# Designs tried in a protein design chat: VHH binders against 5'-3' exonuclease (pol). Part 9

Target 1, 302 residues: 5'-3' exonuclease (pol), of Buchnera aphidicola subsp. Baizongia pistaciae (q89ad1)
Amino acid sequence: MIIYKKNVNYLLIDGTSYLYRAYYAFLKFKNNFNKPCGAIYGMLNMLRSMLLKYPYSNIVVIFDSPQKTFRNELFIPYKKNRPKMPNDLKEQILPIHHIIKHIGIPIISIPHVEADDIIGTLATKLYKKKYFILISTNDKDLAQLVNIHIHVLIGTSNIVLDESKVKKKYGIIPKLIPDLLGLMGDNSDNIPGVPTVGKKTALILLKTFGSLENIYNNIEKIPKCLIKKAKTIYNNLHTYKKLAFLSQKLATIKTDINVNITTKKIKMLPPCTTEISNFFLHYKFYNWNKLLKQGLWLKNCK

## First folded at step 1 (VHH)

Design s64 (framework vhh_8h5u_2)
Fold by ESMFold2-Fast, scan of step 1:
Structure s64 (fold): chain B 302 residues (1-302), chain A 125 residues (1-125)
Amino acid sequence: as target 1 above (302 residues)
Amino acid sequence: EVQVVESGGGLVQPGGSLRLSCAASGGSISSGDYYMGWYRQAPGNQHERVAIIYYSGSTNYPDSVKGRFTISRDNAKNTGYLQMNSLKSEDTAVYYCAKGYWTDYLSGSEYFDYWGQGTQVTVSS
């Protein structure tokens, strides 16, 4: 099913993904853009693009919590390989929250909860009410949330992933992405998976048995030459069964987090033009201030 | 702080070869789940990905350089490399080394924590 721009009820923005993208994009292009505050400008540029592209959608920005999450308690190495946020990006966080608020975009961050779990829970609650949701992110793991009411937009691009596109890219349906990662692991998050089981082997097993649980229910069938090195794969699946299910649990986005957030809290407010103008003047975004004064910066927004 | 520095750029004739090096200081290029990439920018153009190598050693290339360029990593020397063969005039660009923890295999988007200053590669007679 195609979800057209006018049919998108909610656009959930992976704010942490946007922050890092904005920071590195404008750090890289600084000479071409001559910008005083890279991450601030980049974040606004990306958000403005989304506001203009989806003028009828309720846009919500979700940020990660800096506090430990349940995944860190389950597996101490989880995401410990991630570097800390650069100090020059940290200094831009409060100004970014300030301007997003004045544009009228709701911001959500919950202590001890990852942005992915907030996004998964909100998208699930909204689709049960028959809304259409677009999730804007560069995080491949959010593709597991894709269904007939929930699609993933790759960053600020024109590429939208529905169920068929996820299946084409991953070789499996969205709901089995945690099972795939349970088998092959995910090095970027220190999710271990099963030794010697890569993507190719994991896909063969999942296509044959349907789920991680069914693979283990049928484990005795694996040594019958279903895959190359079947005996080695069998031995490792048997030996590392606990690690496979731990990896699946770490890779699974929660959709049942206790978020006391109503549709009223995630509805956009009218922009405060005076505060936006003051912000643009402070950061010397003079061309944007000129457009704002002419009613052209957010002319297509709520 | 981790810093990455490129070297090995220069002038080369069409059909020639160059090997670019990316040296990391302040941290190991193989520590954690580091991935390393090479990007290039020709005058007036946006930056484009040329090659990526993941901590596991798996690699990815766009069709424009596939079969001609090879990315590799020497963990003992804390250095990454880009071997460029059968160079064409359209390969002329500033080449940047980037190092990071994040990867998005699905979209091909990468979030790099550290970028080099760039090294010029010019392919001409």
Scores: ipSAE 0.000, ipTM 0.124, lowest interface PAE 16.9, mean pLDDT 78

Design s65 (framework vhh_vobarilizumab_d1)
Fold by ESMFold2-Fast, scan of step 1:
Structure s65 (fold): chain B 302 residues (1-302), chain A 122 residues (1-122)
Amino acid sequence: as target 1 above (302 residues)
Amino acid sequence: EVQLVESGGGLVQPGGSLRLSCAASGFTFDDYAMAWYRQAPGKGRELVAGIYSGGSTSYADSVKGRFTISRDNAKNTLYLQMNSLRPEDTAVYYCARDWYSELWGSDYFDYWGQGTLVTVSS
């Protein structure tokens, strides 16, 4: 049975997240010219799954910019620990963009802007218009956007994070995730945090004082808290205050970037069946072409 | 350079046990979530088990109660203890590094090992 989410107006896809998943899932996949095409196949497979699960939603795919962002300018080590995109994946990007457009799915990418900030800004604009938004991503940082109208779907799974589930997973409300990361850091993005302040200490401080700003407004009260090594934590918070606020800023998803996008531009278009068929034949996706000709590629018929 | 080297695979009879190891080098092992994947002949790769940097674990339904994932951060080594092995467990088992230490099941895998073959046959 297909599961429909009729109350989801927009499904925002973290396209870069999907690209890496597709690439690693089908690493050995090659066409007749001995060229890698696994990311093309995998991306289509994942998008097809989303189209089938959310047939009433406007699906939008958002991609990262390859250019330096404001975070790289603030802190040069930001995300430098992440590997560069493999060349055989890079060669599949343009075909992937072409097929997504022929399926009728809008694509958004903005120079010098991370996909996270585009997603955050777009979700916030749509939320203010009272739409319900689902963000499909494997990026834990997007959980900070969760509210009554914005939920996070973990990749292509059936797991949806609402505010209650985010609080259970992280120990704090979504709004305070940047403050948590400002204190404890985030090794996956090379965000430094405050030395010796881990998740447990950061959660105690945030539950006691409410925010990173309020922790520093009450810094003299920290040695009096029931925190292991309170004096060491006080000294490091005092010494590394600028680093804590830098780390918070690096972890904060922007919701106010200038995205000149109307709801009309992010509405799905009818699929170009002839072009999709030509694409499937070119990449030897014969079974998908057969389903497409039968009207079953975007429909479940057991 | 990041390296993941699997070992411990081999031939075992149904109902038997094997312990797989993955030796990690070239990165701060205890900062990363780690996972075991497998690929049976003619099938795609599937996630078997994952472990967060803090030690929390997750398992595929097909192996839950039979397999145990663990890590030794002092030795930079990931383990998979496989008990009550079945013919359907026959596959090449891969060690993977996941950059999302707090979100198990992430699609962003940085590095994969070369794999170790497990054959369950009588």
Scores: ipSAE 0.000, ipTM 0.123, lowest interface PAE 17.5, mean pLDDT 80

Design s66 (framework vhh_gocatamig_d2)
Fold by ESMFold2-Fast, scan of step 1:
Structure s66 (fold): chain B 302 residues (1-302), chain A 123 residues (1-123)
Amino acid sequence: as target 1 above (302 residues)
Amino acid sequence: EVQLVESGGGLVQPGGSLTLSCAASGFTFSDYALAWYRQAPGKKRELVAGIYSGGSTVYMDSVKGRFTISRDNAKNSVYLQMNSLRAEDTAVYYCAAEFYPWDSSEYGEYDYWGQGTLVTVSS
C-alpha cells in the first residue's frame, strides 16, 4: 500500500539526521560574529522543503539525547565508534530550536532515549489510531518500522519506502530487519553480529527458517541448507549464539517506551511571522525574509 | 543572571507526600526542558522526572505512578508532586534546565542547575 502526500497525517523528522546533513552541507557559512551558521541555514532549508511538500501534515522534529541509553547498558561499545558532535554544530542547536518553535513545529527529546525509539513509539501509537505516518530519515534501521500505515522517506528526497520497497532494498520484510542485523551486524553502530556471517548468508538463513529464533531452534539443519561453507557458518552460529541475540536486541527499535505525549502536544501551531523575520534578519537570510514578508516563504512561485 | 531555586524539601514519614517547587529566572523559561534529578549518599545523580518545552514527560520506573512533574510557564516554575514516599526516595533533589539535551562531554548535560533540596523519608 502507498501513502500519497495528501494522506500523510504526521511527518516525523529525524532531527539528528537532519542536523548532521545540514552541518556538513554548509560548513563555511558564517554569521554576524564570524561564527558558523551553516547547520541553521541547512536545517531551515530542509524543513522548508518538507513544509512545502507536506502542507497538510503535522510535522514533528525528534532529537537524540546525549545521555546513555539501555543499549549502552547492555553493550558498552554500542555507538562508541561515532564521533562527538562538533563544537561548531553545538553552538547552532539553541538557535535551531528557537526558529523551529517560531515556525510552529513541535520538538521532542527525551533524556536517556534515542530519537529512533521516540519515533518508533510515536509512530506505533499513531497508527493504532489509524493515522498515516511518514518518517523522514537517512537511518536505514527505521525501515524496520514500515507497515501499511508507516512509511519511510529517505531524508528530503522523493524516495518513499513502503513494505514492497523495503523487501526489494533489504531482501527481507521490515519485521525481520533486526534479525538480519543480529546475524550480519552493523558496523556503523558497533553491532557485532556473528563473525563471518554476511548479508547474503543471513538472508538465506532467514528465508529458510523465518527468524533468528527459528534458525537456532533448527540449528542442526543448517549444514543441510544451500549455503557455501555451511560447516564453518554452522560452527560460528553455534559459538556466537549469545552475541547474535544481543545484536538483534541492540538493533530492535523500541515501540513501547514511556512517552507521555498526546496528539494535542504534537499538533503544529501557527507560525510567528515577526519572530521568524527577526531571525532571518539576524542571520542575514535576506532573500528568505523578502519571501516571508510577501507571504511566499512557504509558497511556490509559479 | 540565570537562577534555579528549589523549595519544598523536608522530613516526611513513609507513605507521605511532598511537593517540590523550582523557580527560574534569567532565561526564556518556555523554551527550556526541565528535569528533577536526585542523589543519595554514595550514589550517582539520577534522572527522576523530566518535562519538555512541548509538555511531554518522562519518569524513572521506580517513581512512575507515584510522582508527577508539571510546569507553569506563566510563573516560570516546575513542580514535582511526590506521593507514597519510600525510605529509598531519601536524597538531595536538583532542578535542571536545558534548551536541548545534547552531547556535552565538555559541558554539563543541562545548561542550568539548582543548589538542591533535601528530602528525608524516615519514621
Scores: ipSAE 0.000, ipTM 0.119, lowest interface PAE 16.8, mean pLDDT 80

Design s67 (framework vhh_6fv0_2)
Fold by ESMFold2-Fast, scan of step 1:
Parts: C-alpha cells; structure tokens; sequence
Structure s67 (fold): chain B 302 residues (1-302), chain A 123 residues (1-123)
C-alpha cells in the first residue's frame, strides 16, 4: 500500500548515483578559487529538496566503496565499462561529506560493499522493525526491494514506486526483477543475460513459468509458436543456462550484509549553521547563505 | 589487518613546533580520507583536521587554522600534521583516524584509529 509522506520513517539516499548526475549537470560551477564545485552544488540542491519534502524522516546518505566487490570477483567484466571517476569529481567528494555531516545527515560507506547492498540490508532490517522506508536512487534495479514498508523514489521526482507501480513499469513483481535481468541482461553493468532474449521474451517466460528456476525446470514446455525466433531462444536458454543464473546473481541486491550500524548511527543530528554558512561563502552559494541566516534554508526540517 | 601507528609527539615550549606522523598499512591508503583527532584530559575527542585521499582538500578546526598543516605522502602510506606556534591548549593525545561515520567530525566514532602520540606544551 501507499506510504504517505508523513509516515516515512527513513529516507535512504543512494549518494553515489547522485554524485555523477550532479557532476555532469553543473560542470560550469566554480568556487572562490576558480575550482569546480558543480557536484557539491547539485548534491546540496538534491538534499535540500529531500529535507523540505520529507521533514519528519531520518535521512541517511549511502556511498559506494572504491574497492572491488563480491560481484567483481564473480564476474570480472561487471561494471568495467564504467568510466574512471574524473579528478574534478574526486576533489569534491570530501567537501560533500563535510557539508552533509554539518547539515546533520548520517553518511554510510563500507569497504568492498556496493551502496545498493548497504541500502538493501538496512531497509530490510528497518522493515523487520515495522518502520516505513523510502529509497531515493537513480538506479531502477533497487525497485526489486519494494514491499509493503519499502518504496522507491526515482531521482528527485515526486513519483514513488510501490508494488503496483513496479508491476506496471516492469511488467513483473519486485521479487522477480533479478530473474528478468538474468534473462535479458543489463548492458549498463555488463550483466550478460541470455543472447537474443530481450525484455518482451523474458516477460512472456516469467509470466508463463513464474521464475528463472521454474523456466529451466519446464524448458521443454516453451510454447514455440507464441514466441518469435522460438528455436533460437530455446537453444540459447540451453547453451547459456550458467550465464542466466550468474546474471541473476549479479542483479540480486544482497539484504544480508554484515552492517554493524545501530539506529543511533542513522539518526539525524542538529545542523551546525556556522559551518554551513562558512561553506556557502567559500563556494559562492550567496543566496543559500541569505536563506540560512533568515532560518529559511532548512525551514520545516526541525 | 588495518594498522595506524602515530609518532612525533613530545614536550615543547609555547610557540614551538612538532611534526606528527602516522604510518598506515593493511589498506589502499590513497582511497581514504584521513583524520587527526585529539583528546585532552577531562575532555572528549576533538576533531582537528581532515585530508582527502588525493591531498587536494584539507579542513581544520577553527582554533588551529593558520598554525597546523595536514599533508600526506601516498607513496609512503604516511599522514602528517605540522604543528606550528603551539599553545598550551593544544596539549593532548593526538590520534590518526580513518573515515568517520558520524556527522559532526567530533571524533567520537571512527572506522579505525591508532594508539596515539602525546603532545605536551609547557615551559
């Protein structure tokens, strides 16, 4: 069912997904020493929007580890197609951490763990305590975590994905999104899937048989006359069975990571307005500094 | 195993200088923000300085700005704190720390920290 704005206990922000978006959206922004600050501005703009929209929620920002994860060890090409982080963006990461902490927002990053797995584990632990969680991300794959207490907000949009909206968007329930990706792959992450199996074919198979495992248990029953290139698809399912299950495993967000994080560590603290003001002046955010001095920059977030 | 080993502390007179070092091992040093924090008797941990993984960004506690300089040598896996114009109020146990999970840089919660090095400022 619908998690109403007033009932959201925790807002988990996929910080890494917003870093790149902010960087490319504001390439021309520079600080008092003519250094790039676009990612800083973009991240703060997004966080301010979230603080104003969800004033009663505990907001937590989660970042990726720079180290190799278990997925890179399972499949060497996983995310290797991603470009190296620009040096201008790297130099903005520490300032972003600094300002987020002074705003009073907790930051989480765990060595060798992707932000998605931290988010999945935290959301699941909080769900078991009967809290309502909203996940803010630019990564549609987090929709697989959606249930009665966990909803996904794509970007800074006002569109919240609950179970029914996930089914409308993907044509399948959240639990089966890893199975869908196991069949069709995901080019953005170098997840291979099964050759010639696209979204339409994968959806027909999953609607007919229910799961990736059950497709393979019933492979001889594939309705060849109802699927274009049925012989090719059948042969490729047989040939690439191991790749299908590997792709499913790579697409599955872990919810069982050992995160030694208490609810105290993910609770917001009062903002340090003096340090926020100094930060805004350093980065030429003069209009935000005026709002801050008037008590309006973080109004209704207390 | 992650290890942080501080050195360079000692007794100095007011106005004196000290250079603290922190030797890091067991992790990719250049990938982590590093912190200097201190604790004086009867006080909690106080954040002193932060440096980015590349060394391109540095931050300081207001009371040490212009007197302390944090730096790092990623080839040697070593973090430094150059302390000039030392005051009696700077006397404390100084700790090298890796990446804080808490929002306020108070130094109350660290991923990893060393055993510390004692700085005494007395005539």
Amino acid sequence: as target 1 above (302 residues)
Amino acid sequence: QVQLQESGGGLVQPGGSLRLSCAASGFTFSSYEMYWVRQAPEKGLEWVSTISGSGGSTYYKDSVKGRFTVSRDNAKNTLYLQMNSLKPEDAAQYYCARELYWPDYSGEDFDYRGQGTQVTVSS
Scores: ipSAE 0.000, ipTM 0.199, lowest interface PAE 14.0, mean pLDDT 80

Design s68 (framework vhh_7w1s_2)
Fold by ESMFold2-Fast, scan of step 1:
Structure s68 (fold): chain B 302 residues (1-302), chain A 121 residues (1-121)
Amino acid sequence: as target 1 above (302 residues)
Amino acid sequence: QLQLVESGGGLVQAGGSMRLSCAASGFTFSYAMGWHRQAPGKQRELVAKIYSGSTAYDDSVKGRFTISRDNTKNTVYLQMNSLKVEDTAVYYCAKDYYEWGLDSSDYFDYWGQGTQVTVSS
């Protein structure tokens, strides 16, 4: 998307997604004291790439809170199947926050709120002000936020998902992704869906009836559809109706959380070059320190 | 120089078990990884995918196949149990840039050479 790059007002970075990717990309990296520093290096490498690629964007990094969210209260098994954060990654979190702040990038984390809901709320508020927002994430769930002003960049790749690309990938428009997941479930987050309803069946039902609500408003018409095992699907939709709507609710990103975030709070600040240099020397990032001293590592881009 | 090398295929009798391995060099498993298969005269299909520590399976293999990975060894495994004649196919290891749990092969960028699995009656 050549035109889109120059028009991106805000680049919202899924910091938690970046942390895990950076950690697994550089597992063997150790510092001077034989301590893991791969996530630090990887995070900086990814953020530097974004600063250079989107020099006119206000970049904001959003992180998950360790506290339970409303989804955990609604459904105890939600995300319980996900592995706990490795201790090697946990000990890198504070240095990562430290260096991000010295680069001048705002960090947002809200107790009891998932990063996805912060991103969804912030993107929606900025969209209403007619800004163009790019969300950088490796998490598929954020594709549901895509509209004419909100696009998803897959990690640090060149692949940008607009509405047409989301529809091609999912077979459905962004706003119906929660409905799709309500039917088929999502094993990555322990969202159950409806037994025996997979992606193909869910897409047929959504294309025929338009939404999860309309599927249930027209449930008596389901046995008449050209669907494999229509009677079994009909019976399971009836039996697991509450589970379908619970799954949809768990999959839906909130865009209306009460966040005291002003445009001033999410504006980039000038980098503290001295502290960045000290950080690079500490971790033996000598090439980056050389570029930094030459004014070539990165600039505070707005 | 990304390289994916599959191993562990061969001949097995129906009802048996087999484990496939996919060793990757030139990158780390920060990306989603999947196992696809192509049976004679059929289109390639996604069998199992691992992404962000979570898994997804085609309905034909749910409860029988298990995908796992060892990120320190940069290796993905497919444990296949209760094998059926219909599981006979060339199995391909593939890297996906997306951490997406959905069954799209459109975004698998790197493929191994494949390993033959033949299930006899």
Scores: ipSAE 0.000, ipTM 0.184, lowest interface PAE 17.1, mean pLDDT 80

Design s69 (framework vhh_vobarilizumab_d1)
Fold by ESMFold2-Fast, scan of step 1:
Structure s69 (fold): chain B 302 residues (1-302), chain A 124 residues (1-124)
Amino acid sequence: as target 1 above (302 residues)
Amino acid sequence: EVQLVESGGGLVQPGGSLRLSCAASGFTFSSYAMAWYRQAPGKGRELVAGITSGGSTSYADSVKGRFTISRDNAKNTLYLQMNSLRPEDTAVYYCARGTYEVTYEWSGDTFDYWGQGTLVTVSS
């Protein structure tokens, strides 16, 4: 079941995902002082498209914090393989936050908390109040949050993932994505998984036994399965059981962090057109400023 | 436990300078975004300047080029250097610890701790 645009109560934007996409799309974009402003332009362009496509939704932008998280405390190598944020991107972050604020979009970033966990917690709180939530992200891991009221929009595209589409794309239902990653690992985040267990083997095991827990409850049946190298897989699952459950825990998005935010606090405010105009003039976004003064910057008038 | 103590406010003539300090204690200062807010007589509280844990800064348009926010993580201290002061800069200045790095609210509801404020008066 697809959530219709008019039925989307909240659009939760993976701000860090948008930020990197905007940065790499407009690397050579510079202002009057030869300073990079491509991420600023790209971010605004992406947010404007979302405001126009979902005019009835409360849009919230969530950003990562730079501080170490509970996952780094559980497993020191977690995300240590990721490159540091480029300095010319860092210098654009506070201008981006300020313009988003003046547009009237709430921003959330919590020290020591990943954006994924903030998104997971907010989506779950809103779901329990029977709201419909769309999460805009390019991060595959957020697909684990998908249910009848929570869907994932791939970036700024028109592709929406419901439970059926997640199962088709990943080969498993949303709730079992952490179990899949517990077995196969995730190299992008340094999540180790079980040595020699890849996606194909992990999917066979999960389809056969249902969950990581049930795989281990039925571990003695694995050497008898029609899986290539079943005895080697059995030995590695047995040897690396602790690592499998640690990997599952690292891959599991938290939905229970204390964000202490009411629905009133994450409601959009009227835009401050004077400050937006000043911002557009500073960055020489003259066409956007002209549209803003005509009341057309956020209107789909052809 | 968590405490923010502002200092450095006072009476100054137009065109003068003041340096505000905020001494932080009871938390890992280097891990938090910090901000300076002000509240002028009869007006709401407004964000003056913000600084992330990484040192990136942002300013209200009214203070750009005149004010500089900085931090000293070794001393657990936040600073606001105010130059070319104007009568309209007269306000109580507040140090704030960010729970959320940035918010659309001009109110302090997204900041979990605030100082008591320090009065800056710009008058001849």
Scores: ipSAE 0.000, ipTM 0.165, lowest interface PAE 14.7, mean pLDDT 81

